VH-VL binders against q8rwq4r167to367. Designs and how they scored, part 20

Target 1, 201 residues: q8rwq4r167to367
Amino acid sequence: LALEDIDGSPSFLEKALQFIEKYGTKIEGILRQSADVEEVERRVQEYEQGKTEFTFDEDPHVVGDCIKHVLRELPSSPVSASCCTALLEAYRIESKEARISSLRSAIAETFPEPNRRLLQRILKMMHTISSHSHENRMNPNAVAACMAPLLLRPLLAGECDLEDDFDGGEDNSAQLLAAANAANNAQAIITVLLEDYGSIF
Short names: E, the ipSAE of ESMFold2; O, the ipSAE of ESMFold2 at other seeds; V2, 0.75 times the mean of E and O plus 0.25 times the DockQ between their complexes.

## First folded at step 9 (VH-VL)

Design q02 (framework fv_rolinsatamab; at its last look DockQ between E and O 0.11; V2 from the best seeds 0.00; counts 0 for: pae E 9.5 > 2, placed apart)
Fold by ESMFold2 at other seeds, look of step 9:
Structure q02 (fold): chain C 201 residues (1-201), chain A 123 residues (1-123), chain B 107 residues (1-107)
Amino acid sequence: as target 1 above (201 residues)
Amino acid sequence: EVQLVQSGAEVKKPGSSVKVSCKASGGTFSDYYMHWVRQAPGQGLEWIGEIIPIFGRAYYNQKFKDRATLTVDKSTSTAYMELSSLRSEDTAVYYCAREGWDSDSYDYYFDYWGQGTLVTVSS
Amino acid sequence: DIQMTQSPSSVSASVGDRVTITCKASQSISSYVAWYQQKPGKSPKLLIYAADSLQSGVPSRFSDSGSGTDFTLTISSLQPEDFATYFCQQSYDTPLTFGGGTKVEIK
């Protein structure tokens, strides 16, 4: 489980999520502003060498980038290709109420429990941040833009069953347009999950 | 039970400074924003600023930015508000207040208040 | 700065009356309003936060409504302990600002 170590204690990821929930809510640009790459790498190395607790004086931007680093380095996406397809299908429903209900059902029925728990946990942190957008300037759409590529990696990689008028092959122009559309879809899906978090989870 | 206990009333001359303390007990100190609010006699409430103890980071109402200083001493769980260049218009009761927090919160609301410290600025 | 215009400045009422207090924000603040009660010589006490959540121990006769710029606090049946001054507070943006207060007095 990405959120727990073998002994059941909170993992590095879970500790970083808790840190951001407690201390990141009033930090302008949290999750969007990049920290120094060397500082992030050093902090990850310190974790691997036994410094497993975040202290109160750590830079929230570094901790936010640690979260992104861990998500990027997971051996499999938090949301699998089939789960991305299910979310995309549910998202296409035009009625707001039916769309929310379908998203809830897709998550409950399609996701393996560990993946659902992981997604829900990360979205809880993101929801907390976006609920303080007046202070941190990170509304649901902005938070989703920063995080969706890490959560829905198969969608961005073209590994989902997608309907796309584009359908280009190795053409660089076609491939770049398809990637942009996938990024927009990923952001839109995550934005809805954040805006209606309590109804979906 | 969370308690906020403030220092006693003070009488000051114009041009001087005052430093009001607010000691927290019965909960964690470092994890909660502490706010300072004042109330002139017979008047409404006016927000001075906020500080989060773990970072020592303060935000101020622009009206007070050049005269107010918010600090914390984590070892004693005490927040401080210093107001300099006092004028008679600064006569008020000064409150510390803790901002409520949980993961579902998206508002500033002050769930615990100190008892208030009367500061009188008079010749 | 967001100005909170609270009215009336005072209201004279009897036990059992319905009392309505209004706050108007100088710009849209969504639902980021809290309400406080203050008795003479005492600190303010939180009544309602997040526009619709009663603080623990607050009687159900207190309610609020509104979104955008117009907000109300209602006391459905005034009790003797409700004679106090009431303040709204916006939490949309800094500086945090309060209404001027409404004194609820014995009629």
Scores: ipSAE 0.007, ipTM 0.531, lowest interface PAE 9.4, mean pLDDT 84
Fold by ESMFold2, look of step 9:
Structure q02 (fold): chain C 201 residues (1-201), chain A 123 residues (1-123), chain B 107 residues (1-107)
Amino acid sequence: as target 1 above (201 residues)
Amino acid sequence: EVQLVQSGAEVKKPGSSVKVSCKASGGTFSDYYMHWVRQAPGQGLEWIGEIIPIFGRAYYNQKFKDRATLTVDKSTSTAYMELSSLRSEDTAVYYCAREGWDSDSYDYYFDYWGQGTLVTVSS
Amino acid sequence: DIQMTQSPSSVSASVGDRVTITCKASQSISSYVAWYQQKPGKSPKLLIYAADSLQSGVPSRFSDSGSGTDFTLTISSLQPEDFATYFCQQSYDTPLTFGGGTKVEIK
């Protein structure tokens, strides 16, 4: 439902994704550079008030932050905790061919259809952006760094890592290492999905 | 309604340059990417590149990056394609084509085409 | 670059025949394909975009099917005005690429 309104027409999110694919590819720092929060909120309100189309002269950084705004406001993560766990297990396979095959299988076999469609759709936009890194300076790793926290929220929250550890003695360094590891894994997973998009989807 | 009218046929010598114009009418010029595509005699279509008029930024097929230059004149709604260091293999009909845009699709499809400009490269 | 392999290169057919033209992409392009018709001495004309959207003014005898890597254009009942060359085009990624063309000829 996140990509379509009730009547089957493209949602605000889908229109923003389309705009970025068409007009964002040549914008330096697209998806990384933040827009003013007030401007993003106004653009969302303008949509609700009837400005339902993006025009080519709109600021791509505002539209990119509209995408992020919608993803943050979803009632649950685009990728659930069990799906994050499946991706993490597949990602940890060291053989490239087996890793790609396992990532494809995890997505095909464990994701509910709406979640699979949403993830694939967002990754298509991200793949398009990263394919123009010579102009926009956003390679797959850079795009993944900006977007992975929004897509794999349960992984960042520690809800789907493979280690079921509590800090004995309440050591802050162990907590910081676990958080850094989760963030690195989230970015790395999304990077592989982007680099091998055609093979996985 | 939308019309793309290209400049006339040209005969060129190897090593020279050609500049083809494409004048748009019957719609807004700035809203749409303009693309250039060529077709050698009896051959298929080959994409050269694209330009978005409001920013004047162009992106090229790598094959043509060093020889092709795309520009626009917004005041006359005219796009230009210049191809330098011409070879006999550059003999083709060159088309400008407008990228369609609607709220339901941002695909790179070409809803309107110019009539084509034959460029012949011979000694 | 994404290669579009189109077949056959030519078809000899009679008025009323069903004609099927195929394109294969070298990688998955989801549904991002367009089809064009080109008559001799004329520029291409858009028939179908986004794999299933018929351009306005195009007769319903033209249809498209497929997703992923395999796509077909079908002319359900060939008419005299349909003798032309047909091209597929992928719109998934740049550089935009076209199939080699299929010439539909009267037999």
Scores: ipSAE 0.008, ipTM 0.537, lowest interface PAE 9.5, mean pLDDT 84
ESMFold2 (binder alone), look of step 9: mean pLDDT 87; pTM 0.917

Design q03 (framework fv_rolinsatamab; at its last look DockQ between E and O 0.68; V2 from the best seeds 0.00; counts 0 for: pae E 7.8 > 2)
Fold by ESMFold2 at other seeds, look of step 10:
Structure q03 (fold): chain C 201 residues (1-201), chain A 123 residues (1-123), chain B 107 residues (1-107)
Amino acid sequence: as target 1 above (201 residues)
Amino acid sequence: EVQLVQSGAEVKKPGSSVKVSCKASGGTFSDYYMHWVRQAPGQGLEWIGWIIPIFGRAYYNQKFKDRATLTVDKSTSTAYMELSSLRSEDTAVYYCAREGYDESGYDYYFDYWGQGTLVTVSS
Amino acid sequence: DIQMTQSPSSVSASVGDRVTITCKASQSISSYVAWYQQKPGKSPKLLIYAADSLQSGVPSRFSDSGSGTDFTLTISSLQPEDFATYFCQQSYDTPLTFGGGTKVEIK
């Protein structure tokens, strides 16, 4: 669905992912540097109105922000709240070998197939970009910082924890710290998935 | 089979310009970085820059930035390199070369080369 | 700019000989090196890229080794068609740079 149109041809998201994999590798700051928001919105509308292919005038930063726009507008997170919890539990394992094995198992066993396929597809693009960090200056941690909030939305929304939660209403300082920790955890999880991509996928 | 066919040899005066063409056939043109490399007689290879036809953007070796212009014509699958303000030291064989694609993420290797275009700059 | 220093500048050898060509980068380029063969009057031809990635149709007698700054191309048993000039190229960063070349000649 998200990667294919009804006729089985590549969707706008899939075409944008392919564009970035082919042409984004040599672009300094790709996925981090913002494009003009109005241009991104116009480009998405132009696709909806029949401009089906990317052309020589396309700015790779615009295409990267089109990907982010599509992910932000998905009706549900690429990774559900229960899947985010599974990833967080696996990530907190201190042994690197056990952590990688647990992350692989969580993805293979906990994720519904469409969500696993979508996550893996997005991570493939991110892995490709981060593998060219010597040219584009986007190492795995930098790419994860830009993309993790879009992939692990329930974690950032505070919908994941490792324990049962009976109490609501933390004070404002505690909630700000929890939000910062959630963002850091999301980035760290995605960073590990990128650094050990071949072992996990 | 991918083939790159370049325009014929040119003899030019100092201070003039030259435009070399490179017509691609037997493969996809728009999806591959096209590079330009030159070789002075009896000398090594020197990289000029690249262009990517799908969005027409070029990147130049700083040495050539003010004198070189790379363009493409997608309708004829042809890349062009123009070098202005020619000097005798610009006498060289000029090659177009296609960058290969590797799924493991390696860039900047040239899997197909044009036959070369000799540009001679003399008074 | 990354300088690629290639040696020797020429080698005189016989069919069947083992030939080794060395290339040194002015800074670490990991394994981002490519090797080309150029016969007189012809354009370069890709042999090897990214360590052991042999281009299709290239004989297995061609191999390379090294990482970081020091790289070698080896022709294990020289054939008549191997008399040519060989170039290394760093594929690590722009501007792309080539070694000065090694001419392999008949002894």
Scores: ipSAE 0.037, ipTM 0.620, lowest interface PAE 7.1, mean pLDDT 85
Fold by ESMFold2, look of step 9:
Structure q03 (fold): chain C 201 residues (1-201), chain A 123 residues (1-123), chain B 107 residues (1-107)
Amino acid sequence: as target 1 above (201 residues)
Amino acid sequence: EVQLVQSGAEVKKPGSSVKVSCKASGGTFSDYYMHWVRQAPGQGLEWIGWIIPIFGRAYYNQKFKDRATLTVDKSTSTAYMELSSLRSEDTAVYYCAREGYDESGYDYYFDYWGQGTLVTVSS
Amino acid sequence: DIQMTQSPSSVSASVGDRVTITCKASQSISSYVAWYQQKPGKSPKLLIYAADSLQSGVPSRFSDSGSGTDFTLTISSLQPEDFATYFCQQSYDTPLTFGGGTKVEIK
């Protein structure tokens, strides 16, 4: 129900995504630039108290941070550990054409429908923002950097093959490098999904 | 029915300023980008800039950046364009134009236009 | 800045004729083009945006085609009310720019 309330009407998340699609395209640094922390906290409290409607007065940076808050607070990752592994395996294919085909197949064939719907919906907003990078300066890689950690939490948590290459408990330098590699891979996967959105979805 | 009604024609001397108003009615004002475009006699259209009324943020064509000021009064649903340091080549019809909304993500098309305001710069 | 080169500058036509107007962009603008009609003494009126999205109330005899750099507005059967000046506009990047206009006049 992440995109719909119980009665079938658009959820707070869905309404925030629509707001960003309408008003975020011309905003430099949208999704990357932090909003005023007090304004974000106020808006989250209003949501928690049942005020889920956005008005035209709202700052797109605040709404963007609200989207991130909702995704962060979901009980489980939008993409599960096994789905993250499937995406990582497909992404590692060196041929671009085969990589895109494998990513499409992984999403279409292995994702549970609710998770695929949620991922696709969030990526639609991100694709819309990155399609206007000529003025908002948020190309697919920049948008992916901001959002991938929220979408691919299990990859960042070390639950995929990339983490098998490093010492798990004794070397802080190796742990930092493994975390950096995981973050880079999450960003790269999401970047490909955005750059080839029409072919994948 | 959305309508954009602009202020009347102006005759100005070189070096002065002009401020053109554009009042919106019959629709939502604050959540649509408002653009300004001018048309010199016998010439095509030239884009000046946009303002988003929610935030009062404006963006300008670099040609006009130091002379044009776009503002909004949300309480009266009115947009304003001020052009300073006028010269004879600024003689044109000035239009306000509302950017349309399209859920498929297309932007920068103008679905409603004001009637135009002729500004004549003559000594 | 993206230049829009519109041709012809004028066309003389009869009612019922098929009229085509061409715009060429100085770089690829995907399908980010809009077309406007302007009658003397009046403001421009939107006809088509996003290559093939016909504005509400615009007759189906108006169509466009193209992608990348080359775009065409077509009036399939010219009507008396279609004698006007037509402009293309790239909607891809700021500064937004327009073609020089095409005046469609009675032969």
Scores: ipSAE 0.038, ipTM 0.618, lowest interface PAE 6.9, mean pLDDT 85
ESMFold2 (binder alone), look of step 9: mean pLDDT 89; pTM 0.927
ESMFold2 at other seeds, look of step 9: ipSAE 0.034; ipTM 0.604
ESMFold2, look of step 10: ipSAE 0.014; ipTM 0.574
ESMFold2 (binder alone), look of step 10: mean pLDDT 89; pTM 0.929

Design q04 (framework fv_rolinsatamab; at its last look DockQ between E and O 0.03; V2 from the best seeds 0.00; counts 0 for: pae E 16.1 > 2, placed apart)
Fold by ESMFold2, look of step 9:
Structure q04 (fold): chain C 201 residues (1-201), chain A 121 residues (1-121), chain B 107 residues (1-107)
Amino acid sequence: as target 1 above (201 residues)
Amino acid sequence: EVQLVQSGAEVKKPGSSVKVSCKASGGTFSDYYMHWVRQAPGQGLEWIGEIIPIFGRAYYNQKFKDRATLTVDKSTSTAYMELSSLRSEDTAVYYCAREGYSGYDYYFDYWGQGTLVTVSS
Amino acid sequence: DIQMTQSPSSVSASVGDRVTITCKASQSISSYVAWYQQKPGKSPKLLIYAADSLQSGVPSRFSDSGSGTDFTLTISSLQPEDFATYFCQQSYDTPLTFGGGTKVEIK
């Protein structure tokens, strides 16, 4: 339901995604550059007050941060802890063809349908942006860096199985490396999903 | 601060292989892409490829994909570049260079001192 | 591959001169350009990245301009330590590519 209101019409999130797909592709630093927090909050309030459509002249950076705002406030991660583990296992397959097949299977077979729909929808927007990287400076890796923490929250929270974690003799060093490892994994997984979007979905 | 120290110069015959090491110190190793770039005598710079040490995953300039192998040893903070089937045109100084922004295609903020590889027939 | 065409290949200059070096990319690379200085027998040293960000410790006499396809490095008042070869580099797309270099020589 994250993409639909109770009456079946497109939600705020879905409308923001559509706006970015149409008007954000040529905007330098889209999804990376932060908008004014007060402007983002105001835009969310305007939606609640009845301004339910984005107009072509709205600031894409504000709309992009509206997307991030909604994702941060979802009561559960778009990708659950068990789903993050499944993605991580599939991602580590060295053969590209087997990796793509395994990622497709993991998403089709282990994700609840609402979570799969949401992830696929957000990745569609991200794929569209990264396809215009010459104009917006946002290649797949850059878009993944900005969005992966919002999509794979359990991985960043240490709730997934990290099989090749650092063998840390000191607890402080091990914590920092585990956090960096999780961030790199999240970004790398989303990057692969973007680069092979059509084959995976 | 961050230092990249490479192995010494090598003289090779055509058809052989060379493996150059690059030891990092004074900073974190695992999270930063390590790049390899070469410079033929009196020539410009040519990018060979990159590797992210935490996973050992390498990406190559297509020109070198069938001959170059990038690896890392995380326990010693050392990156390696191996180039096989050497030809005389592979004579160059080979540099390791660290990308300044992990996970992004940006800039090389630290460079090794270079390793001269001479291939003579 | 994105071609970086750098000119001139060399320039002969005196201390205090203003030196300009240009690079042209074969396609738009937005602001994804960096400039390096290389002295004989040494590794390249990063001077400027993202078209206008000076690396820490680089003197303010170094500046650049441009976006899209045309980029310029300027040394406003050449100093004795600036005699070196300079390279531009695009980091927009792989393979990463460099300009052919410009030798700044003492007159």
Scores: ipSAE 0.000, ipTM 0.436, lowest interface PAE 16.1, mean pLDDT 83
Fold by ESMFold2 at other seeds, look of step 9:
Structure q04 (fold): chain C 201 residues (1-201), chain A 121 residues (1-121), chain B 107 residues (1-107)
Amino acid sequence: as target 1 above (201 residues)
Amino acid sequence: EVQLVQSGAEVKKPGSSVKVSCKASGGTFSDYYMHWVRQAPGQGLEWIGEIIPIFGRAYYNQKFKDRATLTVDKSTSTAYMELSSLRSEDTAVYYCAREGYSGYDYYFDYWGQGTLVTVSS
Amino acid sequence: DIQMTQSPSSVSASVGDRVTITCKASQSISSYVAWYQQKPGKSPKLLIYAADSLQSGVPSRFSDSGSGTDFTLTISSLQPEDFATYFCQQSYDTPLTFGGGTKVEIK
């Protein structure tokens, strides 16, 4: 549903992703630079009022923040808590070749198809942007920093099984380390998925 | 075939401004950056900046940021470069240039014929 | 800014000669280099882009080599129409920068 309306036509999110893939590649700081919050809210309201298409003259920073807005407002994370756990376990494999293979397997075997398709679709846009980093200054790590919190919400919220193993009263240092590492792990996982996109998907 | 036709030569006094035009034809205008490059007599090329007509947004070489203004008129497919506070060292041929259709950025297939701007007292 | 240092500044050569022009970048620019030809009173003309892609209509006697910081344009057998000034350009980062030029003159 996130990528398609009920009639099978592209959703607001899918149209925004297509716009960024076409017009965002040469825009310095795309996905990182904030647009005016009021402009973003206005554009979302315009869609709800019937302006269902992005025109070529719209500001890419506004469209990029529309993507982020939609992802924040999803009733559940694009990647569920169990799927985040699977990605984190696969990521912790130290051998690069085994890590990539395990990430591919985790996505193929653990994710419900709608979640896998949503993640893959968003990563495709992100990969396209990061492939033009010489123009837009957004390498895979920079794009991941901006987007990982929206894609891996359960990991950042401490809802992942590996982080849920700790009792809050028994080892405060381990829980603080796990919480601090969650943000870094989310960015690192997404960075690997972007850098090795063709091998993983 | 994209063609870029620039305005004619200018003679200017120090401290004044010049505005050079570049009219594009034979291709898509809105989606492609127009660049401005200058060449002082007997010297190499210097990039001034770029503008994308679809958004009207310009990006400048920092050396020119306070003096150069790039604009477009989409209805006439024309780009403009204005340089203010002219000095004798601004004497140069000013070119507009556009990227080709190869998908590689910052390689200029299409160049205007150049506009000589002479700054003298 | 990335500086492009081009040498020599001029070359006197005869038709049929092999001409080599070098360009050094102040930092690695991978393969993001282009070469331009400019004849007197004319605008530059793109010859080679992305280090090894000949522009459409450019004769095969033009070639380049190099990566990282050191780049070379070669004209394997100089023709009368090749007497011109040649510039390298890095396309790696803004501001875009050009070499100082190499004037190829008839001996």
Scores: ipSAE 0.005, ipTM 0.474, lowest interface PAE 12.9, mean pLDDT 84
ESMFold2 (binder alone), look of step 9: mean pLDDT 90; pTM 0.933

Design q05 (framework fv_rolinsatamab; at its last look DockQ between E and O 0.66; V2 from the best seeds 0.00; counts 0 for: pae O 8.3 > 2)
Fold by ESMFold2, look of step 9:
Structure q05 (fold): chain C 201 residues (1-201), chain A 123 residues (1-123), chain B 107 residues (1-107)
Amino acid sequence: as target 1 above (201 residues)
Amino acid sequence: EVQLVQSGAEVKKPGSSVKVSCKASGGTFSDYYMHWVRQAPGQGLEWIGEIIPIWGRAYYNQKFKDRATLTVDKSTSTAYMELSSLRSEDTAVYYCAREGYDSSGYDYYFDYWGQGTLVTVSS
Amino acid sequence: DIQMTQSPSSVSASVGDRVTITCKASQSIDSYVAWYQQKPGKSPKLLIYAADSLQSGVPSRFSDSGSGTDFTLTISSLQPEDFATYFCQQSYDRPLTFGGGTKVEIK
């Protein structure tokens, strides 16, 4: 789906993921450092106009932001609200081993196959980048911080919040606290999925 | 099948420079880092630096940073290493080597090597 | 720079012998090690990368073990074509560095 065009060939997203896997491992700050927004938008437009391959002169930071742009523009979150809820429930298990097992089960039993395949594919690219953190300075937690908001959008939107310490308040202070907690949870969930990729998928 | 063919042996005087070429055939040239490694007679291997042809970006061992220059010509699939201000201790066989690619992200292993170019520095 | 200390510097062995070569890194390099064989007058040849991956065409008698700082190359049953010099290389960070080499000689 998101990884293939209608004829079964690799999509723009898949090609960008492959580019980052091959060339991003040695790039300091890859996935974290932003590119010029207008350059990213121009590159996406060039794809729509027929430039379907990344070439040797592409800036890896632009390609990384193309990945983010495509994920942000998906009509629905890569992980749906119900799937986010399942991940959050599994993540709250205190035992590390039980938590990993529950995350694996939640993904296997709750996710529609296209969503599972997309998440697994993106996490593979992220795992490749984070395995070279001694060169690119992007450990699993740093990569997760950059990517989790795009993967777990319903969690950040409050659609999965199972706990609320603030008594129904909707002022800016309550919203900032809830958003910070959601962002931390999203990052933590993705970090675990990334670090235990082989055990979970 | 990938092959790396280097330029012939050179005899140089101290203070001069040398430029060694490495022509790649078979496989894709632009997609792989090219490395330069030297070996003094009877001694071990010493990494000089690397260059990625798609951008022409080079990274150098600090020992050589001010004297070594790595370049590529993508149109001829040829990498070059130039070493300036030559000294007698620069006498060595100079190798180009291609970095392998593994879908698991492992880097810095050299799956193909050139035949080596002997550079002799003597007055 | 990460120093790779390789030992022994030479080994005298016979065909059929088991040969073990060690490398020690000056800091943890996880499993980022590669091993090369070099015959006289020839370029180095990759044997093992990523601590467990044999390069295509390399016989299974070559194996690697270790992680962190201590690494071992083993030739389980030495063959006539295995008399050569062997180098380890850390692939963890720049500058890339090699062990001093181990010459495996005919006894």
Scores: ipSAE 0.040, ipTM 0.624, lowest interface PAE 7.0, mean pLDDT 85
Fold by ESMFold2 at other seeds, look of step 9:
Structure q05 (fold): chain C 201 residues (1-201), chain A 123 residues (1-123), chain B 107 residues (1-107)
Amino acid sequence: as target 1 above (201 residues)
Amino acid sequence: EVQLVQSGAEVKKPGSSVKVSCKASGGTFSDYYMHWVRQAPGQGLEWIGEIIPIWGRAYYNQKFKDRATLTVDKSTSTAYMELSSLRSEDTAVYYCAREGYDSSGYDYYFDYWGQGTLVTVSS
Amino acid sequence: DIQMTQSPSSVSASVGDRVTITCKASQSIDSYVAWYQQKPGKSPKLLIYAADSLQSGVPSRFSDSGSGTDFTLTISSLQPEDFATYFCQQSYDRPLTFGGGTKVEIK
């Protein structure tokens, strides 16, 4: 539903993704560089008031931040906790070819269809941007760094690290290390999905 | 149909400047990159730079960065290329060309070209 | 800068012949190549972009192939209107660069 309004027409998110695919490829730092916060807030308000179309004269950095805003405000994560666990297990495979195959299988076979469609659609935009990294300076790793926290929320929240064993009052350093590792894993997973997008989707 | 119409031929002395215009019609002007490419007599094509009218952002071939200036006038849908400190080796046909878009995300192909402007630099 | 080396510089062929033109990039450019046709006294005209996408109105006898550094334009059955010079262009990185051209002459 995140890509479609009730009547099946493209949502604000889908329109913003299309805008970035058309206009964002040559913009240095696209998806990384923040826009003016007041401009982003104004544009989101305009959407809430019925202005759902982007025009060619809008700043791509503002539109990119609108995408992030929408993803941040989704009522449930684009990737659920169980799906994050499946991606983590697939990612841990040491052989590159087996890892790619396992990621493909996890997405194709364990994701609910709406979540798979949403992830694939957002990754398509990200792949398009990173395919122009020589112009926009946003390689797959850089794009993943900016977007993975929004896509893999349960992993960053520690909901996928249920195999961890913490003694809560004794070792707060282990909790901080686990959070750092989760962020690194989220970025790494998304980077692989971008680098091998055609093989995975 | 998109059309790009350039200004007429110029004869210039070494050390002077030339400003070539390129008027666009038959489509939107503001959201397409306009490129400038030159071709010396009997030789190949050389990219000078590009500009997008929406934001006035220009990118230059480093060879020309100190001598070329790309500008636009959105009210007349016209792009301009100015080349200063002219030399005899700047004698060429100068083209404007519009960059196309496709759904695969590949850019930098020129789907429409101006007719060309011959600039001759001689004493 | 990415150098595009185009060969041959000219070719003479008969109507109906298959003509092959090659370009080699000085580094990998993935599939970011376009091909142009230029007739005497005219501006270049786009034939093929993004490695295998024909521009609207371009006859299907034109095709290309290649990835990485080696690219080929093929005219499967040469027609009288195909007398022209052909250029490849890399679209991978700035500055954009072109091959030196191939003049196709019809016998």
Scores: ipSAE 0.012, ipTM 0.570, lowest interface PAE 8.3, mean pLDDT 84
ESMFold2 (binder alone), look of step 9: mean pLDDT 87; pTM 0.917

